VHH binders against Acidic fibroblast growth factor intracellular-binding protein (FIBP). Designs and how they scored, part 2

Target 1, 363 residues: Acidic fibroblast growth factor intracellular-binding protein (FIBP), of Homo sapiens (Human) (o43427)
Amino acid sequence: TSELDIFVGNTTLIDEDVYRLWLDGYSVTDAVALRVRSGILEQTGATAAVLQSDTMDHYRTFHMLERLLHAPPKLLHQLIFQIPPSRQALLIERYYAFDEAFVREVLGKKLSKGTKKDLDDISTKTGITLKSCRRQFDNFKRVFKVVEEMRGSLVDNIQQHFLLSDRLARDYAAIVFFANNRFETGKKKLQYLSFGDFAFCAELMIQNWTLGAVGEAPTDPDSQMDDMDMDLDKEFLQDLKELKVLVADKDLLDLHKSLVCTALRGKLGVFSEMEANFKNLSRGLVNVAAKLTHNKDVRDLFVDLVEKFVEPCRSDHWPLSDVRFFLNQYSASVHSLDGFRHQALWDRYMGTLRGCLLRLYHD

## First folded at step 8 (VHH; framework vhh_7b18_3)

Design f13 (from e3 with Y101W)
Fold by ESMFold2-Fast, scan of step 8:
Structure f13 (fold): chain B 363 residues (1-363), chain A 123 residues (1-123)
Amino acid sequence: as target 1 above (363 residues)
Amino acid sequence: QVQLVETGGGLVQPGGSLRLSCAASGFTFSSYWMGWARQVPGKGLEWVSYISSGGYTEYQDSVKGRFTISRDNAKSTVYLQMNSLKPEDTAVYYCARDSSWEYDLSGYSFDYWGQGTQVTVSS
């Protein structure tokens, strides 16, 4: 069992594609950080076998979280922060999946102490016996702090992991931008990713770009694209080159960030098949991105998936209503800019992107 | 074929009240968390309130004490009672269903949205 393996988890409750993405991100980070995390987990009694459980139910999840509660108080925050983002996301998801209504009720009330009245109320609401209710309520309260600290630090932990993995951040940027700007409606060719998965990954990448760009000069985008041994459609390769140029241009980064963030959190795709297609496409691309930097055979798989995606999706176009939505949100995002500079920036943005949604729309 | 249809928006004077309704169809309504979000003209989307299948509620700080979210599972409807309305509450209000994606419990996990209903607070 390698030290990396200690963070691997599987469950019948959760799709592992997105979680593997974050775990693979961790695997390309500083080896010293990995050793420190492994040492701390061993000291708290978290064994590789527990962390690598291939099948987990709700009780196994709480047992694992209880192990973290045995950490020395001074190390608890450090331990939580050092858990890979993929593992934190997995633990949070499993925690809330146990009994979503019950767990969120406890979370919302922020019950720090169980009284007989609280336990009786929970027992009547959930149908659980008082004895069982007391044990589960105490367990929920014990792990509540751990889960809340994970939720509060998840973004910070992901930013730290991406800052330690510049190459992975660049690969994610290219794939996320491709998914957002080359996506077209009416097809369900990939059934891997959820809209939430895409929004989560895109938002984290956007946050990482703003942090990672500070003090670090981007590599030559064309050089990176030329180094790729890919048998892809000519238009797609040109789009990837333009997307990497867009990422390298700091003046355009905030504009693209506003468009991507607005699209993913707004109404884009909610009334069309675009949402399902975004979810499915993004899941596949996120899973492939996680493996792209590890092995040439995986690069061949990536090329195959991109080729299968590009051809079928090209015939679908974004609805005009979605284009109008983006234009309105863009206007709101840049309202503080000079009109001349606003239009110059917009022209540069449109000139950089080939085949983007704003140019592929049909009524 | 999930559908969310908002009604109840309109023009109201400062200090007035409005009640928004959202009729849901195409899914088992009682099993899902529901919420309201709003978009002020020229600004980004802002989460307003959440309600669980069990009745637990959360509110954005700026609306606490003034807005009340509720649901009627028999009618597959979620409501937003808005009291003591202020000009800054002027926005398009959207009804939304929680995707059960637990990375952002503050309303960023919505997977289906209504078309929106305009609320204007002005004399």
Scores: ipSAE 0.000, ipTM 0.107, lowest interface PAE 20.7, mean pLDDT 46

Design f14 (from e3 with L105I)
Fold by ESMFold2-Fast, scan of step 8:
Structure f14 (fold): chain B 363 residues (1-363), chain A 123 residues (1-123)
Amino acid sequence: as target 1 above (363 residues)
Amino acid sequence: QVQLVETGGGLVQPGGSLRLSCAASGFTFSSYWMGWARQVPGKGLEWVSYISSGGYTEYQDSVKGRFTISRDNAKSTVYLQMNSLKPEDTAVYYCARDSSYEYDISGYSFDYWGQGTQVTVSS
C-alpha cells in the first residue's frame, strides 16, 4: 500500500505531530513508529497493522542494487524485471550520484606505465581498487541499459515486464478520475489523495523517460524537451482511452499535462542547463497560475497539493503560509510573484514529481 | 534482527559540545543511508541530519555549521558531532536507518529506529 492509502485508511493515526513528520519528509509508517517508540502514540490494532505491513524491503534500499551488481548475468536479468521502474530509477540515480565523482577521478585518468604504481598504491591505501571500480561501473551500465530498454507506458510496464502492485494501476487511475472530477464524498481528502496519486504516476513517467538521458549528454535540449512533451501527450491520451474514462473536464486534464510536461523539462534541465530549466519552469507556472485564476476549483486543488507536498520544516524562510500567501496574491495580481519566490514555489511543489535529482546533482 | 543503540548523550552547558554514537547490527551497514532525528520535550519530531552509504551529508538548516554527521563502516557506527550547542537543541536524539520508499521518492523514509538518547543543554 502507498503512504497515501495508509493515511486515508488509518486517519485515526494522524495527529498533528505525525502529520508534521510526514510533511517533513518521513513516511507515515516511520512517523507512526517514531511516536510509538517515544510512548506518545498508543499501540492499537491500526498502528500494529501499519508497523507489521509487509513491504518489498529488498527493492526499497541500496542493498538491492549491491546484490544486483554482484549477481550472475542470468540472475541479474531476472532480478531487474522484478524491481518496479520507479525503484530501479531511484537506485540508479542515487548510485550514480554517490559514485560519479569517484568513478570520474579514478577511471577518467589515462594510465601510463610510469604512473600505474602510484594508482595501485592509492588503491591499496583506500581499499578501493581500479578493477573493482571498473567492475561496479560496468555492472551499473548493464543495469541501466536493461531499465532503459523497458521504457514505455506505465500500463505496458505493468502488463509486460514488472511485478507492479495494484497500487501503481490505482495511482494511474486516480489521475484519470481526478481529471473527470469524480471524487465527491470527503472530497478534500480525496483531492489530496488524487494529487498524491498523480505525483506518484508522474514521477514514474519522469524516471522511466529520463533513464535514457542519464548515460549520455543531451544532443539538443530544446529539441529533446519538445519530443518529451509530445511523448507524454501521446502516452497520457492513449492511457486515458485505454482506461475508458471520459474526460469531461478539459481544464483539469490540461493542467495535469502541463505539470508533468514542466517536470519532464525540469528533469532534462538537470542533465543540460539550469538557466534554461528555470525559464521553462517559470513559463509553466505562469500557465498553471492563469488557469487557477479562471477556475476556483482548480485553484483550490492546487493549493491542496502544495499544502500536502511542501516540506516546510527544512526552510524557516519559506513556510506554507508564504506559499498560500503568494498563490492568493497571484490570483489577485499576476505581477506579485518574483523570480525567487516563483522558483522556490515550483521546486517545493515539484519535489514529489522530480524526486531528489536537483538536490543531488545541482546543490 | 536489526538493532540500533545510541550513546553519548548527557547534560552540557550552552556553547558546549557532545558526540553521539549509534552502533548498528543485524544488517549490512555499509549499504544503508543513516540519519538522526530529534524530539523536543512536549513537541514534535524533526529530522536533523542524513548520511548516505557513499558519504554524502545533508543537514537541517538550524544545525548547519554546528553539527557534523559521519560514519565508520568498519565499526558499523554512525556519529553526530554537535558543537556550539544551544538550549533549543535539548531533545531526545534518535538514530535511524533509511528504507527509501518507492512512493515517497522526494523524501527520506526510515524503517528502523534506536531507543533514543537524551541531550540536555542548560546551565
Scores: ipSAE 0.000, ipTM 0.111, lowest interface PAE 22.6, mean pLDDT 45

Design f16 (from e3 with L105M)
Fold by ESMFold2-Fast, scan of step 8:
Structure f16 (fold): chain B 363 residues (1-363), chain A 123 residues (1-123)
Amino acid sequence: as target 1 above (363 residues)
Amino acid sequence: QVQLVETGGGLVQPGGSLRLSCAASGFTFSSYWMGWARQVPGKGLEWVSYISSGGYTEYQDSVKGRFTISRDNAKSTVYLQMNSLKPEDTAVYYCARDSSYEYDMSGYSFDYWGQGTQVTVSS
């Protein structure tokens, strides 16, 4: 059998777990062997955890890319588009685990005219032989183009799900793809990111922005208008209501999530009046609380606390200490969550929010 | 079958250093926030440090600048490097897994704890 027949047959007949391992850089044979072993062992939980904890390995990612690189261009597009959206997101994420500077350098060079040292460096970094690098350069460029096209498609889906501007959707998509956890981001699943995952994505977005981006001129009034005119996260907040679980911890964390979502969307690329943003945030929290709780007394208490909270706004800075104080009072009054666990949770939340605001607001 | 096993505790002199290790098994380690908490003799349990799945770290004020939390996802291990130890750092240290997971909408709280390791700082 030809290399193509093996590649096509294996990629079309393999179950999702084996396909995931292959995308993670395992050979098809190794992926099948690991999947079979996972099914047989008495310590299935430990084996499954090891397989699922398989992180992005630069060399494993290059092995996956090498498999795609050896695929005939005529079939490459068809094979990739047979991949479910969640697997497409994973493939794009794996691709972006590569050194972007290296990828740009390879795409910017004609390897046939490169020095032996340049080719040796590429071979060393990618684990691909010099002979293979030269022969497969065009396929490498083609894989990059297909991955970028898939990314564009997924960005459109993320934009629609989160009702974000084009720029914000791309930034969010980029951060999701760069997350060190294995996000499986099927078209509908992104709406249900946990608070931890959302806070993690917000944190990574701020870190990525700190490293600099060309074309970051957030001075376009139309861009500001588009962001203001967007129906921000209405579907997501309504989806949170569908959970309809009145648990003190969940209520507090859903409010924290709303704070992070509002801060992330309201300040990405556009600096606004801080007092106005804080008042809008408080109004958003009231709406979330009204949707998440069916207990009128709890809702009324929260509304009262938020109204008192809006009044003592500080000048140009978020009153982060006041936010903590009022949400702690809400927790203490309603659910007696005033303790070690609540303090640790709040410290984590405030750290993430402060980091986000410092980068977006203070340069 | 989630297990967290701490090692590295012991007796040290004030100003000394210790590195605690926590070996995790039975779950997708890289997807979870991990933390350290301590039980000081005669006091309640207090949080020491957190590390996110992405490597973001938070510290209790009293240990900030002296302690460093880190993780090795390939080894499913979280570490606490403790420098410039003080007598008040004497405690049983617990490794804990936060319930944060990519599809968990309940947020985070400690759901699994290790058995603890004793750290004693005395001359």
Scores: ipSAE 0.000, ipTM 0.102, lowest interface PAE 22.4, mean pLDDT 46

Design f17 (from e3 with L105W)
Fold by ESMFold2-Fast, scan of step 8:
Structure f17 (fold): chain B 363 residues (1-363), chain A 123 residues (1-123)
Amino acid sequence: as target 1 above (363 residues)
Amino acid sequence: QVQLVETGGGLVQPGGSLRLSCAASGFTFSSYWMGWARQVPGKGLEWVSYISSGGYTEYQDSVKGRFTISRDNAKSTVYLQMNSLKPEDTAVYYCARDSSYEYDWSGYSFDYWGQGTQVTVSS
């Protein structure tokens, strides 16, 4: 469904193995798929033994948060403060999904006696399986407090650097922070982001933007928009403006163009196992096209962005079978739209993308 | 200066096997992703497989389970083991070096190619 949904869940967090695959040239989607496919998630050994390791092997486990929740209290403080910045990003990624009111409730409680009901409530709201134990609740409270402080600082830093909205900055901050420690150019300032950090953030943003348009095809394209629909156009326009700013960065233009193509290729490359991803991409494009009929500013920005995104594909050697599958789905999607207005806009934008892809294969 | 030399092509019956080899020189082989692409008669170039510097591999759907890519860094050679060959596998096969930028791992962008080796699958 969504690339970021994979990283928020307890089953597939961004960790060292996914990060290493990304460093080896795989897209985020491909890296996650490969990790799952290879069974890298299989872990053996007791949590207590892993946490007491002098080699810090517990930071390589798939469920780091669950490991920390089972840590002995006297080791918890030491373990938390020994967490490398890259691992802090994993904690922040998990915790930014929490309801703010719930966070304040948990932090404000004096539950030194600990109750099963409190642990069950936390398990329900966080998705983390906990055992009834005062230590686990105390550990959760302490980890939560530290992570909340780290999250605030990281979100502010990323938002200011990339001029992203609060919602977009929050979604990408943990990933960018995770990557930052591997791609620093020798500077250690938090506001300084390497090309690798920017590339990783841009790839996830583009994937999320494309999938965010997933929904049902328009059922009444000729109806008048109400106030709510007008507000949605404004939000969509803001997303396009933010994306345009990232694409317009002249220092990273060639790299950014290549990443756009890599993100699209990633969706095509995994479609045999994740057909929903390709369908979501195609459906997302249909929904974006539908929005263009209602707002000239949105239409103009989308046309500009599509032309910029199509250009990078010219240098890639995509698998022919993936290109054919994409073109077949595009054809199916076109037929889902009724009316000359939608067909004309659809043909213009999708024709440009199709032209780019076919140019690589001369067929 | 950069050279890629393919060997191992030939004529084979359907269901047969062939092993292609690519000898590389003029660069630090172990640092680069390597791949195979093919030009099918009447079609454009089609990516077949590639292997990272770390040994991770990917395959086009039509060859998954039948082809295996591997590398020997000590010999600066990349291989493509082709099993259960079909008539539609008939093509000129090219060895290629990935053009990966330090901060751009596109994976399918190649900058140097070998001369190609013909693979013909027919009875």
Scores: ipSAE 0.000, ipTM 0.107, lowest interface PAE 22.2, mean pLDDT 48

Design f18 (from e3 with L105Y)
Fold by ESMFold2-Fast, scan of step 8:
Structure f18 (fold): chain B 363 residues (1-363), chain A 123 residues (1-123)
Amino acid sequence: as target 1 above (363 residues)
Amino acid sequence: QVQLVETGGGLVQPGGSLRLSCAASGFTFSSYWMGWARQVPGKGLEWVSYISSGGYTEYQDSVKGRFTISRDNAKSTVYLQMNSLKPEDTAVYYCARDSSYEYDYSGYSFDYWGQGTQVTVSS
């Protein structure tokens, strides 16, 4: 068993360590990313605490990169590819920010006769010396090259079984659409998508249709959709329709699209009202959350939350009985070996449930 | 380019009040949870308050009932109203964006921080 095997498709690691981090207040996406990074840090003798610390972004970025740099190149390369594409993108962005800041503040100050106080301030805030900074700069460039290679492969990463949250599905779908429909030099044509990625693509199609039909989009759910808004390639949409895995379950896909549309409508001013409605629930609800797996009791609890969420939001698209049917339909597939095809949607539901339960617990 | 700019810090007597403001730019403000964290001189950062995209708020136990977080999505601004200030509230206060890109859920982590504003409660 290699270190890589621990992070790829190991459901025991995902169920036990990721679930524990989720209970501690992390999203499923963040819990998976932290577990992978914890493995990298263990190889360098560091603790996960450096990635979980409540510190300033540049401090965390520097410490994260420094710890990664101490991992053997082969292991570093393999483990980075196990980090979700959304987190790979974040690592790239933070590396760019740090690299620019390093050039401007450390090297720029040297070139422009920066004051000794400025250099000492940088050293004090980052905990590094100028000599250490110069040495680490070369290592940062090495890590950057690996990260740049990952960027070229992001389109392929959606096929991996480690997609565990709606956030990952959204990020992968955006990357898929961007690479295939906006980038001139798109390197690979996708043949398959996870169900979560298709669900997000369906959300974009519904949103674009609504805008075209009425000249406006639903209010606050718009903000996230607008960030992902892009012209869809007709050929790509045709390829999605022709994927056998998605086409075979037309009724389930139609129900899923309806649920997604209802959820997008409902986010506007409804979530806070839903939370207020649950303020009086006891610690028993938190205990139920501690059993969060594909458990019937958890699904029943989520159905109750959906009833509160949907009831104050007028929708002509999906009766509540169909929502219950859809949730039960998904639950029947929990034993599937390809459960990750539906994991992003399930994690979306669990994320909403967790958010509500933790706010009730803290209130 | 993400930018967070804080204003409103200063010197105040115990029992006094201050209102901090944070102007955000370079991202879709309304889609992110926003928060305030503080750093007491010589100590680490500690979370103070969160506000969701929809206006749901959470507070650290020591500031409950005294501090109020709010936001104005039209102005891309988050506020912290601080009442009944105590000497132990003396700290540099930072505006921060949650790393979670979700309307209604916080990952309890920050990815972008403002420059900080000093709050000194004299005694």
Scores: ipSAE 0.000, ipTM 0.109, lowest interface PAE 21.9, mean pLDDT 45

Design f19 (from e3 with S106E)
Fold by ESMFold2-Fast, scan of step 8:
Structure f19 (fold): chain B 363 residues (1-363), chain A 123 residues (1-123)
Amino acid sequence: as target 1 above (363 residues)
Amino acid sequence: QVQLVETGGGLVQPGGSLRLSCAASGFTFSSYWMGWARQVPGKGLEWVSYISSGGYTEYQDSVKGRFTISRDNAKSTVYLQMNSLKPEDTAVYYCARDSSYEYDLEGYSFDYWGQGTQVTVSS
């Protein structure tokens, strides 16, 4: 079994040691390989034989849930407890998506929403109930229960579930502030976020930007600034206002100030540079970036946030010139993309983020 | 060595249809997931659709129900059937091979791209 096979073919996922190796300059794949060579993950080799019995042996690590459904219950339980809390949160999210798809398939409701009433109607006509369907999938229920127990027992797991499952994982500043604020009201206060968890969220966000977020960009005409710009501006202003409120929370400032500063600097840097360097983004996003130069209210909010958070960020933190260079290179490739070139551009962006996190981690 | 060649683009009126084809060579086509992405003028790349080696398909929400991806492993070709075309579908469409597990831990990643084919939806 190679290091790559261990990483992608079984339960060996990113953990704090892998994150630290990544921060030290290793690629994610190399960091995993180095950690495996330390001997800790070699113990999963015997377990790999069971996972190789699954019918879908070409799965990526992120699709591991489908493999785990075919594992014996005792082994499944052991494998889940070997997964770092951050990856347990992703497994929970994947399980919910998988659960819905299978329930809908069994009941024949692929095209309609699975409402309570609709499911009751189907069970009346076919004799199949949601309870009966779930009972048929004993391993399916077992995965759910084990994951739910871990979530209920582990404060860190709950925080990671929120960060990794939340669509706001695309927004560094919102992720940090939102997690800190949301868990205060109905849950035990969570004291910290590890840099490894932040780095993992950053990787997930980069993937979403490359394949998901960019793919969601709305269609714009060539010459006209769209009505969409007004809606995006309003939503962005609302986010900034909410960030200002969270920044005023004295209870959380000292705990997350450096991470918040790093996330805000990254977001503001990318956003301000879209005007000149990210021409592949929707016209709406480009026009919002242009408005930062001319819109007094948006600029004033940025100034307030920067002044409040940049003070704990030293000048040796995020090099915004690297972000500009990366986005400029991406824009230059818009009409004739090369797969190798595209990957290299994102690798460069991740290098910039890693450098920022490394300085923050050691400060 | 790896080559992806798209054909089938052109001008079509709103509500019309087009079928794109992508001929692949230089690798074991049947073992790879394949996809389509598009570059709309003034925007970034947008993922359109994926098809697994086993025939599982995924679609971006904006094209779901209108576009159908399919493959013919004997011909090493992937297709995108586009129905009910809208002006918003005007773009350069790229055929792409899904990458290996390297560096991409989440979602899908493309490692090889075709030259692209222009689709224009206009009256």
Scores: ipSAE 0.000, ipTM 0.101, lowest interface PAE 22.4, mean pLDDT 44

Design f20 (from e3 with S106T G107D)
Fold by ESMFold2-Fast, scan of step 8:
Structure f20 (fold): chain B 363 residues (1-363), chain A 123 residues (1-123)
Amino acid sequence: as target 1 above (363 residues)
Amino acid sequence: QVQLVETGGGLVQPGGSLRLSCAASGFTFSSYWMGWARQVPGKGLEWVSYISSGGYTEYQDSVKGRFTISRDNAKSTVYLQMNSLKPEDTAVYYCARDSSYEYDLTDYSFDYWGQGTQVTVSS
């Protein structure tokens, strides 16, 4: 693997220059690539080690979020939407770990004057240090408030629009509460979920609806289709019709596209999860493509859906560096699918996606 | 704005000594823990030493008893005194600021790094 992949996957050091490039519109991955190519990152040693560091991932996330809170208001909203969903989950976890009552109860007054050795002993017992508590507690509360405000807004928009489609509302609730091991729904409870949970649910919903009658997305759709004992055409058409309802709602479609675009940007080491999600969607397209040779009407409907799904989100302006880097990464991964039999449709899908992202940058 | 500038590297014979200096600027130096790490050719990056804001020190086992880390808060400078140098100590040495939060001791606890200074131990 490349030094860039090692840095994103196994090293989490973000220096001031990488941060500045990110603020100027470069992706974290592009900024790191530029620094590696110039030898600067190599000279600081950030790429020398291959060892994974979960602790440094937490540090990088909190440090970066703190910096975002001090960003100009016009950039803050744009930048925070680009924070990977998994990193937001870590922030929530750590925020509750630093609850003031817990810290006071566990660490006590006598331990507040501890040396590094004393702090290490406390860390061994609690997993928390006095140094981190002193530096992080106020930052956690401030950052968490902004994240929660954004999440609440997104939940309200998604739920409001899903109420326009009874099936979409049920599917959304089922997916969300399957993930949380809950059987009851409510807007207030949904407001506590991460931005990433909504991005995942939106992607999964589209995948399930395009798959419909095929069931689980296999790597070889031809073998599974041969033995199916059901009216796949009727169920598939029903799923496409329901997905057309989603596509016809411009606000819901724009929101869904925004969530997908956020996932595709792959900032702060979420690349592997995003790539898996994109491959799952691609696997779904392979399954659908297997049916296109048998039914012209289904083919026409699917092509129309793909065109609408990858339609540009005009509200989002993508930096050219982000477009080039992530298109190359995801294109290579997606085109490596050995089971895809309808190359022309796949080429059209990828061409449309590339055109969409480049158009967003230039418009 | 945060800058760390290392000096004091060079060529020395086995058994010799060198003192590295790191001049810090752009932050309240006295409030931060500082450290040194090194990259040996053909090996990964490894942590060498830590010094807390209060003067508590820690060392990698391979350098313990030979190296001494110290700081001068009035000058915003951290030092690494290296004695009884061995060929194995040949590396690029980096000064780093530690703002680790809830973490265990790792060389990845650093958030800002200097440019590095070359130390070569050879006869």
Scores: ipSAE 0.000, ipTM 0.091, lowest interface PAE 22.7, mean pLDDT 45

Design f21 (from e3 with D104G)
Fold by ESMFold2-Fast, scan of step 8:
Structure f21 (fold): chain B 363 residues (1-363), chain A 123 residues (1-123)
Amino acid sequence: as target 1 above (363 residues)
Amino acid sequence: QVQLVETGGGLVQPGGSLRLSCAASGFTFSSYWMGWARQVPGKGLEWVSYISSGGYTEYQDSVKGRFTISRDNAKSTVYLQMNSLKPEDTAVYYCARDSSYEYGLSGYSFDYWGQGTQVTVSS
């Protein structure tokens, strides 16, 4: 049986109900929240006010993290971007060959060089041996260097495909390369992440930055960085917070949020068009899709979809079965194209487009 | 701030009917997709139905033709009309708000849940 089947059918470490809700289209976070909510009601008779309070998020985080840490590595990797911020650092320990406590301290202290004093402080605070801290810091430094060296070539491609401002594209590129690397010596083939994976990594960095700032009582001038290889300054953190708000919903890739991201700091034209044309979402989505890829074949498929199917469906009351048929046909066509870099992003886009088109059709 | 309050659950005989109501407050109700999910005793949670801001509806296969979701935007209320109830429909039913934005995209996640209402189908 597949590893996923073993995870569901053979393991008692993963809640079958959570998995089934995820297959039904719920996020892992929402599936866990619904399951935990039902469990709390069974055990305590909790009221709606208690369940919708901030304390519910803590309970949700606990159960999701516990389940995912025992999941098969393949499935865990697929779900990593849905981990709540409060426990994301534990996944770094499992996935990226660093101690979670070490990563929290390094990011919180803005370390780029790492003096003996810095590493002694981290060792004292975390309980990790100085020797281990130095080894991990050397590896972390290599990751920083690789990210910086490769950022320039990636920024142009990301900016072109994701409609991001220059600043946000640069920040995205830095996070993608950092998060995708499990370096011990700095020698590894780099891969690019989806928008969902980017959002997870951005949340992780924001959370650990915030945790580091709160946890560090006195400011040590010797531990401060004048320059950060990963562009981790206050402006970068503000950009990440803005991106987190705009792409935080990892269950549904919202192209409107991508347009808002693009409008921030450099490309207001597309956002203004979308804003002015609130009732013409199909045209807005085609315009966004055309700018998300330089692949002419993909752009032509979306233009054809709008011209031949979306606009007639809006005007002619097409049967829902015909709309679903055409959406499925074009989804399959997109998947057949070679050299399409952002396949996962386009799969999510097609889901969003389908929802928008079905909403516009009224029986 | 955001609140969802379910009413209308109870005990019915097989073949009977119930209407569940979900009163929403604290947000612009007309802009959001709404849904119902249920937890069967001794079983897992399962999605039951969606309704879009524009009135598009979807149903789980096991309830198609028996359940009808509807909404009244003037009253900020979602309904689930349940006909031809079976013992297998016995569950706690939850109202939920889709995480979509004001232009009403279909979401695959819910961000706010009601407290639930018990439906029991038995003779």
Scores: ipSAE 0.000, ipTM 0.116, lowest interface PAE 21.1, mean pLDDT 48

